# VH-VL binders against Nucleoside-triphosphatase THEP1: the designs that were tried, part 33

Target 1, 177 residues: Nucleoside-triphosphatase THEP1, of Natranaerobius thermophilus (b2a6v4)
Amino acid sequence: MTESNILLTGKPGIGKTTVIKRTVELLSCSSTGFYTREIKRGDPRVGFEIISLQTGERLPLAHTDFTTAEDRVGKYGVKAENLLGFLKEINEAMTSNKPQCLVIDEIGKMEFFTPGFHETVDKAFQSSYPLLATIMKKSHKFCDYLKNRGDTDVIEVTENNRDDLPEKLAKRIEEQL
Key: E = the ipSAE of ESMFold2; O = the ipSAE of OpenDDE; V2 = 0.75 times the mean of E and O plus 0.25 times the DockQ between their complexes.

## First folded at step 20 (VH-VL; framework fv_cixutumumab)

Design ka4 (from u6 with light chain Y30A; at its last look DockQ between E and O 0.82; V2 from the best seeds 0.72)
Fold by OpenDDE, look of step 20:
Structure ka4 (fold): chain C 177 residues (1-177), chain A 121 residues (1-121), chain B 108 residues (1-108)
Amino acid sequence: as target 1 above (177 residues)
Amino acid sequence: EVQLVQSGAEVKKPGSSVKVSCKASGYTFTNYAISWVRQAPGQGLEWMGGIIPIFGTANYAQKFQGRVTITADKSTSTAYMELSSLRSEDTAVYYCARLKYTWEGWYFDYWGKGTTVTVSS
Amino acid sequence: SSELTQDPAVSVALGQTVRITCQGDSLRNAYATWYQQKPGQAPILVIYGKNNRPSGIPDRFSGSSSGNTASLTITGAQAEDEADYYCNSRDSSGNHVVFGGGTKLTVL
């Protein structure tokens, strides 16, 4: 069997997003989806923003300043609505019938508050398109299910492999196109 | 206060169509999904389909595929469910419900009071 | 689509504990949600996720899961707990919602 889906795991700050970004840069095809970047105020992390690989649009997903947010993850208020547009992009891309790599960074707690996220992730995994995603390490029924899929390769990003992974992943993804 | 206000009871003939409305208030309409769930007399709950307003397209249960149309009007914060080719077995109370997404799962946290649709010749 | 199954009816003596179980393949990768419904009323959310109670739901209601099953437990059943209880989850495709057949709880 072949793994058409690649899930990256690893400790916070290990460079999962960097691996994704560098991989995407190596691909001959377009990439559709988003990646997540930390928002810092000086030294402390105060939130997370999501960035579209297609348009470059960036929006905050979670922030300590979102004090009135209904949805919360730890000290962060979650603005789930800001992810809706990005999910829409992914869904539209999956029906576009053009070669592309789907990217979801991250499959995590904050993203689960957005309507359609689970559905979009499932569709991405079930699609014929290569999927490169990061996923939370903590046990979660949905995440565990994804990690245990027979069509999915789970790779732990470490200091030892993170520099070489982009080339390897790009090669694998290209072979799926 | 979150409220889902549904349109009134309907009496329809077999073969006709019915369109039920669900006006949402008390929250940002586009940030939540709306589902339609029906319940025939003495029967259980049956999910018909749902819509995420910003997406514009709905998902439907296989049973109703091709016969039900769910739409959302963002300008009025109103969801609609239209069921065509009505049959006697479509007689039921039809509920709209807000579907909340969380990392701990999905749940319907608010329900309309239901709309009774009676199909009889 | 996936199916959720429940016993159609269960009974419990006042003050005793009862467990209502829901079974289905979709529960292996999704959490169950539980609803209480009384005659002539819309369903009311009672448990969701691992074991979350909405505001206003008594702490005698709890949820659990194991394998392809989910359970709603009422510890110290009260007369007002007599109702129909439905489990619910997303199906295996992730695009649909499914309900169990419902369980009629009688408090004796």
Scores: ipSAE 0.779, ipTM 0.909, lowest interface PAE 0.6, mean pLDDT 95
Fold by ESMFold2, look of step 20:
Structure ka4 (fold): chain C 177 residues (1-177), chain A 121 residues (1-121), chain B 108 residues (1-108)
Amino acid sequence: as target 1 above (177 residues)
Amino acid sequence: EVQLVQSGAEVKKPGSSVKVSCKASGYTFTNYAISWVRQAPGQGLEWMGGIIPIFGTANYAQKFQGRVTITADKSTSTAYMELSSLRSEDTAVYYCARLKYTWEGWYFDYWGKGTTVTVSS
Amino acid sequence: SSELTQDPAVSVALGQTVRITCQGDSLRNAYATWYQQKPGQAPILVIYGKNNRPSGIPDRFSGSSSGNTASLTITGAQAEDEADYYCNSRDSSGNHVVFGGGTKLTVL
């Protein structure tokens, strides 16, 4: 019955990361994990960076300039190693006894190239900690499993609900702690 | 070219230990997990454990927990597997293999040629 | 025993279609990977993910999965396909690698 895991879906650019960030800002507990931001060169998006919620450290995850990268999603080369430190933070948090919310933005193609990502996500979903994550819409065996878990609430972010979600989600997360 | 060069064959007594090395070249060592997989004569493949070098922490199959130690030396791009309390059923070929991650899962994309360990009295 | 179960042996007539199966609870939420191994050789990758075939693997090899079962299908089996086949995936915890016991394919 208890839905400790919250998965946000929605079209690119609809505001999923904004919902994550605003929700985290409203929490009284600490938050551990990361979120993503676009890297733009003028108007066009040229990449994505990851930002630690704990430290504010930022590293590029994917970029069109990574033309020789072995790991690729469409036009973007992926530097999967850049996510390793963020996964370490999440894993260490799960061994602590501190009240906190785990945050993973995004469970997506780029992140799956990183050693330990699948395992970290699976442990986070199984943990007792509140989890707030975004997840790709594309069908994928592990992602479909996550979306179908009985302890998981999948919420599509839309223009109609995105402004109201942060307060509602923060309240739900606080009540779980 | 990616290569995994393993140490040579070993003959060991029961109760002793063996340490097998796996030197990686042709790629950024810290970007890939290294696993150890063994195969006894006429038997199947058996995953023993692995390490993600940048984490420095190894994971072990339950069967080998407490008997196997897997380490990585980033400065030499070398992974090690040490198996203790050897017995005759540990006679096998021991492979190191590089684990490649994709968004669809993971697979071993490069294998060492194997190190034969013979445990005999 | 193994979290992934394979039949120990199967046979196929030359030119016919064979399916090698792999069953385990972890396959409900993870893809299986398939390796071919011939005597005296290290395993080689045949199929990974949903149905991805690496360069150099003939298109007669395909993979599928449903529920807790993954399958490797060889359509139009050839003599050189005679080998041991291993499925590979995550264990029940999702953290570790596990191999099935292997299936010896005989091409008659």
Scores: ipSAE 0.598, ipTM 0.819, lowest interface PAE 1.5, mean pLDDT 90
ESMFold2 (binder alone), look of step 20: mean pLDDT 91; pTM 0.925

Design ka5 (from u6 with light chain Y31A; at its last look DockQ between E and O 0.94; V2 from the best seeds 0.85)
Fold by OpenDDE, look of step 20:
Parts: sequence; structure tokens; C-alpha cells
Structure ka5 (fold): chain C 177 residues (1-177), chain A 121 residues (1-121), chain B 108 residues (1-108)
Amino acid sequence: as target 1 above (177 residues)
Amino acid sequence: EVQLVQSGAEVKKPGSSVKVSCKASGYTFTNYAISWVRQAPGQGLEWMGGIIPIFGTANYAQKFQGRVTITADKSTSTAYMELSSLRSEDTAVYYCARLKYTWEGWYFDYWGKGTTVTVSS
Amino acid sequence: SSELTQDPAVSVALGQTVRITCQGDSLRNYAATWYQQKPGQAPILVIYGKNNRPSGIPDRFSGSSSGNTASLTITGAQAEDEADYYCNSRDSSGNHVVFGGGTKLTVL
């Protein structure tokens, strides 16, 4: 059996997103999806923004300033609606019938507040397109299910492998195209 | 206050179509999914399909694929369910419900009062 | 699509504990949600996620899961708890919503 889906795990700040970004840059095909970047106010992390790989559009997903947000993860208010457009892009891409790599950074708590998120993730995993995603380490029923899929390779990003992973991942993804 | 207001009862003949509306208020319509669930007399709940308004396309239960159309009008915050080729077994109460997504799970937190659709010759 | 199964009927004596169980392969992958329904009314959410109660739901209602099963437990059943209870989840594909067949709870 072949793993068509690649899940990256690792401790916060280990460079998972960097691995994804560098991998995407090495691909000959287009990448569809989003990655997440921390928002800092000086030293402390105050939120997270999501960035489209296709358009470069960036929107805040979670922030300490979102004090009126119904959805919360720790000290962050979540603006789940800001992810809807990105999910729409992924869903449309999956029906476009063009070679591409799907990217979801991250499959985590904040993203699950968005309608259609887990459905989009499921569809991505079930699709014929290569999928490169990050996933939360904490136990979660749906996340655990994804990690245990027979078509999924789970890779722990560490200081020892993070610099070499982009070339390796790019090669694997290219072989799936 | 979140409210889902459904259209009134319908009496239809076999072979005809029915379109039920669900007007949402009290929340941002485009930020939540709407599902349609029906219940025949004395029977259980049956999911028909759902829509995320911003996506524009709906998901349907296999049983109703090709016979049901779910749409959403963002300008009026209204979801619609149209069922065609009606049969007597389509006689049921049809509910719209808001589907809330969380990292702990999803749930229908608000329901319409239901629309009774009676199919009889 | 995956199916969720429930016992069609259960009974409990007033003040006693009852567990309503839902079974389905998809429950291995997806969380279950529980609804209470009384005659002539729309369903009411009672439990979701691991063990979350909405506001207004008594703490005698609790949820649990194990393997391909999810359970709703009423500890200290009251007369007003007599109702139909439905479990809900996603099918194996994750793209569809499914309900159990429902369980009629009678409080004796």
C-alpha cells in the first residue's frame, strides 16, 4: 500500500509550517490550500493567521483581541468564518481536475469551528490528489482517525530532520502526480 | 435570539414537488450550516442533506440524491429544500436545523418547528 | 453509508440510572451527539462531544463513548425524561449525517 497523504506532527515552533512552505516551493505543480502563521505582538503570541497558497490572502483565524468571539481556544477568540473562503478554494480545487498538491496547515482545534472543515479534510484524504497537512498532537477522535489511516504517513518533524524533509516530501509528492 | 422559521404545512399530490423554506435570524447566516431532517409519522429522524451557504452546493443523503435540492439565499438568510416526485412515504414533518461545528464535535443546536408535508392522491 | 443502531425501547424506574447505547462503525472515527424528542416537538440537544451539556440540560445527563459505541446515561431518571432519544453522527465517509433509529425511554 502507498501513502498518498502526508501528515506532519511536531512540537509547537519546530518548523512544520516552514517544512510545508519549502516543500511547496519545490513542487512543479500548483498547491492549493492554506498555511498558518503566528501573530505576535512583540514577544508574546497573540493569535494566528491563515494564508492562501493560491492567492496570498491572509486573514486572522484566532486572536486574543477577539474578545466577543463565541468560539474560543484558550485565550484566543476564534473567527471561524475567516476560514470558510479557504475551504471553498480547496473544495473547488478538488473538482478542477488539474494536477496539484493539497495543503492544510493545520488540522487543529481552531479550524474545527469552521463549517465544512472536517468534511473538507475527509474529502482531501479521500481524493486522488497528494495531501500535505499538519495535525495537532493532542488526542482527538477525528485526528486520531486520520493519523491511523492506512493511506497516510505520519511524520514527526524534529530539529534533526526538518531541513531535509522538504526535498524528501517534494520527491514523494511528485511521484504521486 | 436564534430562530429558524419554516414555511407552512403543505398538501401535495403524488408526483408533484414541494419546496419548504427556512428563514434564519439571530445569527450570521453564512457562518453556519443548515441541514434538513425529516420524520415520518411514528418514525425516526432522517437526515436529508445540508448546505453551507458560502459553499453554495449541498450534500445529500444517498437516499434522496437526485430527488432533493437544497439551496440557500444569503440575501434573505433563507434555506430551501425542494423534494420532487413526491410519494406517499414522503409524508412527514420536515425540519431545518442549524449545525454547529466545534473541535469537540458538531451538533444541531437550533431547530425549526417543522413543516408538515402530506402526500395523498 | 454507515448505520447507527439503538435499542428501540428501554425502561427505567424513577430515580434509577439508565444507559442508552448507540452502535456504529463510524463512531470509531466520529463523535456522537444525542437528542431528546417529545411528542409533537422538535428534537432538543442534550449531549455532544465527549461529555458536553448545553445550557439548560440537567447534569443527570451524561455521555460516554468506547470503540464503536456511544452512550447516553441518565443518572436519577425523572418523569419528564420519558421521551425518544436519538444518537447522531457522521457516516463512514464523513460526508453525511446519520441518525440512530431512536430509543423510546419509559420512566416507570
Scores: ipSAE 0.805, ipTM 0.917, lowest interface PAE 0.6, mean pLDDT 95
Fold by ESMFold2, look of step 20:
Structure ka5 (fold): chain C 177 residues (1-177), chain A 121 residues (1-121), chain B 108 residues (1-108)
Amino acid sequence: as target 1 above (177 residues)
Amino acid sequence: EVQLVQSGAEVKKPGSSVKVSCKASGYTFTNYAISWVRQAPGQGLEWMGGIIPIFGTANYAQKFQGRVTITADKSTSTAYMELSSLRSEDTAVYYCARLKYTWEGWYFDYWGKGTTVTVSS
Amino acid sequence: SSELTQDPAVSVALGQTVRITCQGDSLRNYAATWYQQKPGQAPILVIYGKNNRPSGIPDRFSGSSSGNTASLTITGAQAEDEADYYCNSRDSSGNHVVFGGGTKLTVL
């Protein structure tokens, strides 16, 4: 009961977003937030898009075609403004009295460029709402703080546990509500 | 070229209010945070609050809660700070500044030139 | 009362090294940023994050942090470095911006 925040970590491609989506599908309560998907041009990954859990709105967050973007991670330009509306949804949810689970996929380099992102994350972790999020493995002062919070459970997603996690997490989240 | 152009100096009496404007240009106004920071004569920098216009609500330092109102007008790309119940200690230069976020940290990347507000009877 | 504490004044001999410190509990969790301010001017960024120096800032400026302390170091101080220096971070909630009280650097 002291661990209302669930952070998923693990190797790229291990299935963290799949665990998020399957967990949300099992919840009886509403879910508010976003998840990420790869954008592929044939075989090669060329970017990432973000999808709202509430509206289904899809916007690219990062893409190799964003050649004029000021913010970059590796070969990808980042359109940080595209996450703003999703952050607004999360902030508005936190002022409601509806039972719901907050979802943030991912707390990572690309998302940190968006104005208000780390503040929204901070508020979500401090709130009474169940939070299900993924987080980058890279050492980072704010991310390390989140991982070390006493109210936060960090779970590494592996091939051994990923198929079992959605049902366990969904039950745990519903017990908090 | 990003610019933040502030309104001119003000002389006010105690108990009145002042509203300082900050006109933004050279970027998409609704997509960036703007803060208000003041500096009294011979004193340090003091954050008063800020706004991300697309969120529609402002965030205020506790010291100023109840006396300051920060707003944004998207149609004119202008942020405003209104400080009420003025006292002589509110005499200061008031800056608007844009807050830049990166994964390595955050900082004010563009500052207005400041607006001097003098409160005297 | 500031959540970030700086010494109000520090002196350094020309060409020597000086360290300006900033202390606060929130620095354990939030990065610090450093600004230089000269009289009659708006502040300018000198260091953000742990040790990121923007273009145009001399490499004699560096930053570090450990525990609840952040530091700005100027190696080989020059006359033009004489200014006020402010650390900047977040409060304990992470949602409010806070400044230290400032340190006046005098280059002797």
Scores: ipSAE 0.825, ipTM 0.902, lowest interface PAE 0.6, mean pLDDT 92
ESMFold2 (binder alone), look of step 20: mean pLDDT 92; pTM 0.937

Design ka6 (from u6 with light chain R90A; at its last look DockQ between E and O 0.91; V2 from the best seeds 0.00; counts 0 for: SAP .508 > .496)
Fold by OpenDDE, look of step 20:
Structure ka6 (fold): chain C 177 residues (1-177), chain A 121 residues (1-121), chain B 108 residues (1-108)
Amino acid sequence: as target 1 above (177 residues)
Amino acid sequence: EVQLVQSGAEVKKPGSSVKVSCKASGYTFTNYAISWVRQAPGQGLEWMGGIIPIFGTANYAQKFQGRVTITADKSTSTAYMELSSLRSEDTAVYYCARLKYTWEGWYFDYWGKGTTVTVSS
Amino acid sequence: SSELTQDPAVSVALGQTVRITCQGDSLRNYYATWYQQKPGQAPILVIYGKNNRPSGIPDRFSGSSSGNTASLTITGAQAEDEADYYCNSADSSGNHVVFGGGTKLTVL
């Protein structure tokens, strides 16, 4: 059985997002979704921004400066509404019948504050489209459920495999198209 | 202060349609989902469907698929639930509720006061 | 769609502990939310997630989960706790919301 969904996990900073970006660049089809990039102010990480693979639009998702935010993850205030447009893009793509790879970076705490996020994730996993996503390592009921799906391959990104993964993943995804 | 203000009671005949409104205030309407939940007399809560306004399309319970239409007007911060082909068993209190999403789960944190819909010949 | 089941009625003596349980396959994958409802009123959120209480809910209310079950526990039941309690979660697809049948709690 070939898994149609690929979940990347690994320690922070290991290069999961880099693997995704490089994989996407190798694909012959378009990719729909978003990836997350750290926001730094000098040395310390002060937030996270999400970037659309479709449009290149980037918005902050979480930041230490979001002091009035209702939703918080540690020292970061979460602006969940900024993810809504990206989720909308993914949902629309799933109904387009266009060959594509769905990308969700990341399935994590900050993203779950956004209305429709878990629904969108579920739909993506259940869709016929190849899915490439990152997921947090920490135990969580929904995340654990995703990791344990029979149609999902969970890959731990390490220093030993991160350089070779993009080509391998691209090949697997292409075979699903 | 978050408020969900629903339209008034309705009395309808079988076969007709009813459209209930839910005006939201006290928060950014487009940032939250709105669901419709009904409760027949002496019965339990029944989820009918929900909408995330920015998405524009609603999800529906299978039971009501094809008979219910949920919409949202962002300009007025109002959600609507229209139920067609009304039957006597559709007699119930209809609630709108705001759905909050979190890392630790979701919940309906604010509810309208409910709209009584009575279907009778 | 997946179903959530509850006992239709339970009773508890004043000051005693009662557990209301919700069962369903979807609870293996999704958190449960609990609501209290009194006659003529809209439901009120009492517990969500692993064990989170919203502001205003007494600490005698707690939540737990195991396997395909979720439970609401009232430790030291008060007279005002007499009400209907509903569990809520996503169905197996994750795209729909489902409620349990509700449990009528009587405080003796």
Scores: ipSAE 0.814, ipTM 0.919, lowest interface PAE 0.6, mean pLDDT 95
Fold by ESMFold2, look of step 20:
Structure ka6 (fold): chain C 177 residues (1-177), chain A 121 residues (1-121), chain B 108 residues (1-108)
Amino acid sequence: as target 1 above (177 residues)
Amino acid sequence: EVQLVQSGAEVKKPGSSVKVSCKASGYTFTNYAISWVRQAPGQGLEWMGGIIPIFGTANYAQKFQGRVTITADKSTSTAYMELSSLRSEDTAVYYCARLKYTWEGWYFDYWGKGTTVTVSS
Amino acid sequence: SSELTQDPAVSVALGQTVRITCQGDSLRNYYATWYQQKPGQAPILVIYGKNNRPSGIPDRFSGSSSGNTASLTITGAQAEDEADYYCNSADSSGNHVVFGGGTKLTVL
């Protein structure tokens, strides 16, 4: 299909990850990839973790406690190596010929530190598999390229549409399969 | 300190093969991509291929596809490049280099000293 | 054959400004990285990303890009800037590294 890639944008905290999770729960096909979850210590967010859609495996990606990390975004140290296994899963799915929806939450600053990340993302966008991803708002040459692809539908998640999106997206994805 | 230590110079006959090693130290080997870049005398830099050890497979420049094999041994933190069916035009300095990824871009941040391979009849 | 094209040679008068260009379709999607290489030495990183200059590189070096073209600019060129300069980026597939053919900079 013409727009097999779905990119979700929107302000932090608007519910992009919730849209991803609800969409995936409605799919009948397998989903391969990861989504993010905030790590909170009381009120303040202190980090982010990544969760595999296939296995439920959970690893921290960034945390204020990673004080010796060389890779940093603001107050968060980044353990970029923790994404490597998840990227391997996505790459293997793309060679398997099994019907699958690929999921990448998020294409963002922290993930770019991981070797092979931008390569995996570019392959996923070029593939024939349905792709559901979130992407940072910040201007970045590679991210701008993804947003401007002719086969990509960029959807801003808002308070007005977030509750209806999962059913609509799940139907679109299943129609591609 | 990050170091990439390459094997010594080699002289080879046309039609044979060469295998160059690159031993990494001072960092977690599996967390970084390693590339092989060659430079013939008086010529420019030429990327041959690279490997991300956790992925287990290498990517090769089209020019070298079918003649080059790049591997990584996690237990010794050593990358290898093997080039087969050698020709005189394969005479070059062969570098291994570590690829650093950042949100701001990517670059080779450490280079080996290079291994001179001479192919002569 | 390279997907990135550079002029083989350029000259600049001492103290003047020079731009070294690199052209290729993949530069629409990926930043260029610039290396300086002097005879008998491994390349040295000069510019990466939009315009990031590593520690130890003089502030006379800067980078820019527009469309499929990236440029390395040296303002106030010095004798020690005489070297070969290579642009470097991903290829069209995003999976391969590619170097331009290099530009020999002569400071007159």
Scores: ipSAE 0.762, ipTM 0.872, lowest interface PAE 0.8, mean pLDDT 91
ESMFold2 (binder alone), look of step 20: mean pLDDT 91; pTM 0.924

Design ka7 (from u6 with heavy chain N31A; at its last look DockQ between E and O 0.93; V2 from the best seeds 0.00; counts 0 for: SAP .499 > .496)
Fold by ESMFold2, look of step 20:
Structure ka7 (fold): chain C 177 residues (1-177), chain A 121 residues (1-121), chain B 108 residues (1-108)
Amino acid sequence: as target 1 above (177 residues)
Amino acid sequence: EVQLVQSGAEVKKPGSSVKVSCKASGYTFTAYAISWVRQAPGQGLEWMGGIIPIFGTANYAQKFQGRVTITADKSTSTAYMELSSLRSEDTAVYYCARLKYTWEGWYFDYWGKGTTVTVSS
Amino acid sequence: SSELTQDPAVSVALGQTVRITCQGDSLRNYYATWYQQKPGQAPILVIYGKNNRPSGIPDRFSGSSSGNTASLTITGAQAEDEADYYCNSRDSSGNHVVFGGGTKLTVL
């Protein structure tokens, strides 16, 4: 019955991270988790960084300069260890009794290389805390399971709804707390 | 080269405890999960629990909650498994194994050679 | 007696095809992984994820899954394939690792 988990999908570049950030700005409760940003060198994207909502700490997750990385997605090497501290923040929040919204942007290929990511996502979906996350569109057994959970609302972000979603989502999240 | 070197065989009496070590080398110890898996003679593999050293918190199979303690020492790159209140049924080979995460699946990519623990009166 | 169920033994004639199955409700949600184990040795990874074969594993090994069932298929079985095979996945919470009971493969 309770749809405490909100998963945003949509085309790359449609504005999923922007919806996340605008929603969080409207919340009066705390937000714990991370979001992603492109790293650009002029015109071309050269990597991705992760930013903590709680501390503002930022670290690169993937970059074309990570040439020695064993884990790769396309042209990007992945430094999976850089996400570990962010996962620790989320796990610690889930053992607290403080009202808050969990944020995971993105449940995607690069993040899956980090030990404990899959388990942290499972715990977050199963927790009583509101969860706002983005998820890759690619077919994947675990991701398909998350999208099909009865307690999860999957919302495709489009040009037509992206401007309206932040207020609607923030209201839903605060009413749950 | 990734290596997991386990401590030597142990012979224990019922009611005592055993602590098995697993020394890791050839990779960034704090960035990978380590699990403990046991196998009694003639029986299958049984996951006991695991730890991600940078988190410092272990995760245990329900069957072993309260009897097993899994720890990691980052300064020596060594994981430990301690099993208390030993019974004859705890006679087994105890493996440490490194858990590899990818977007295409999760698996144990490196295993120790195993530590034989024999519990007898 | 486990969350993942395997037949305890299977036989195959040399050169023939065999399937080893693993059943469990959690396999609807989590990938299965397959290990080969010979006596006195640690397990060796054979198949992970959808159907990924690590370097050094012969291409006669393949994996598949549907619903709550995962399968390891060996086409053209060889004498060296005689071993115990374990499926491996997650429990219903996704946080615990579980193994099937194992299947002893005999190559006749």
Scores: ipSAE 0.811, ipTM 0.902, lowest interface PAE 0.6, mean pLDDT 92
Fold by OpenDDE, look of step 20:
Structure ka7 (fold): chain C 177 residues (1-177), chain A 121 residues (1-121), chain B 108 residues (1-108)
Amino acid sequence: as target 1 above (177 residues)
Amino acid sequence: EVQLVQSGAEVKKPGSSVKVSCKASGYTFTAYAISWVRQAPGQGLEWMGGIIPIFGTANYAQKFQGRVTITADKSTSTAYMELSSLRSEDTAVYYCARLKYTWEGWYFDYWGKGTTVTVSS
Amino acid sequence: SSELTQDPAVSVALGQTVRITCQGDSLRNYYATWYQQKPGQAPILVIYGKNNRPSGIPDRFSGSSSGNTASLTITGAQAEDEADYYCNSRDSSGNHVVFGGGTKLTVL
């Protein structure tokens, strides 16, 4: 069974996003998708922004200042529409027929408020393109489904492996191109 | 208040086309998807397709692929459903519905009142 | 694409409990949504996700899931609950929306 999809899990702050970023830097092909970065105001985390791997565009996805947002995750208001452009990029890339790695950081609560997110995720998993994504640990029907796919490798990022993972993942992804 | 206002009833002949409109208001049009669902007399609900306005391209049920076109005009917050090559079995009430996405699934929380399309020779 | 199936008709005595079940392979991967529809009206959202009720829906309505099934339960059926109930989800690909055939609930 070929595992073309790689899901990274791990505790918050373990460095999943760092692993993704470093992996992407090692790839000879282009990467399409986004990664998530915390927004801090001094010390406290006040939100999350999403960054395009293609364009470098940065938009806030969730923030404590989004007080009027309909969608909320804890103390954060979610601006779901800000993810739409990034999803569009992924969808367009999947029809481009060029070698590339798809990146989704993260498959989490905040992202699922965006129209088309789960569809995009499904398409990415079903595509012939290598997929590197992070996913939350919490049990969820859809997430559990993704984790249990026969074509998916779930890797727990830890302090013991996070430094070596980028090279290993890059090699695996390259072999799929 | 969220409202989906659909165009009026249509009477069409077989082979013709019908285009139904759904004007959305009371919410951010681009933050939700719009789907079209029809219901023939005495029958169940049937999903035809849906569109995410910013994407510009729609997804369609296999049954209607090639015969239905769903579009969205962001400037007017209006979604459209055009069904071509009409046949008698297309006689139904056509609903537009707002599709909400959440972590715990998705749902149609607001529906238009429906547009009756009658196809008869 | 996969289908959702549900019994075409069920009945329940006033004040009693009834469960309407939806079955489909896609339900293993996706949550179901339930709608109530009365004659001449558009469907109304009743239950979504694991067990979420929209505002305005009585707490006698609840949802559950197991394996490839999803169920809508009405605990203490009222006369006004007589209606058609539809389950809804995605097909196996996740790209299409599908409805069950609907269940006509009669309150006796």
Scores: ipSAE 0.855, ipTM 0.932, lowest interface PAE 0.5, mean pLDDT 95
ESMFold2 (binder alone), look of step 20: mean pLDDT 92; pTM 0.938

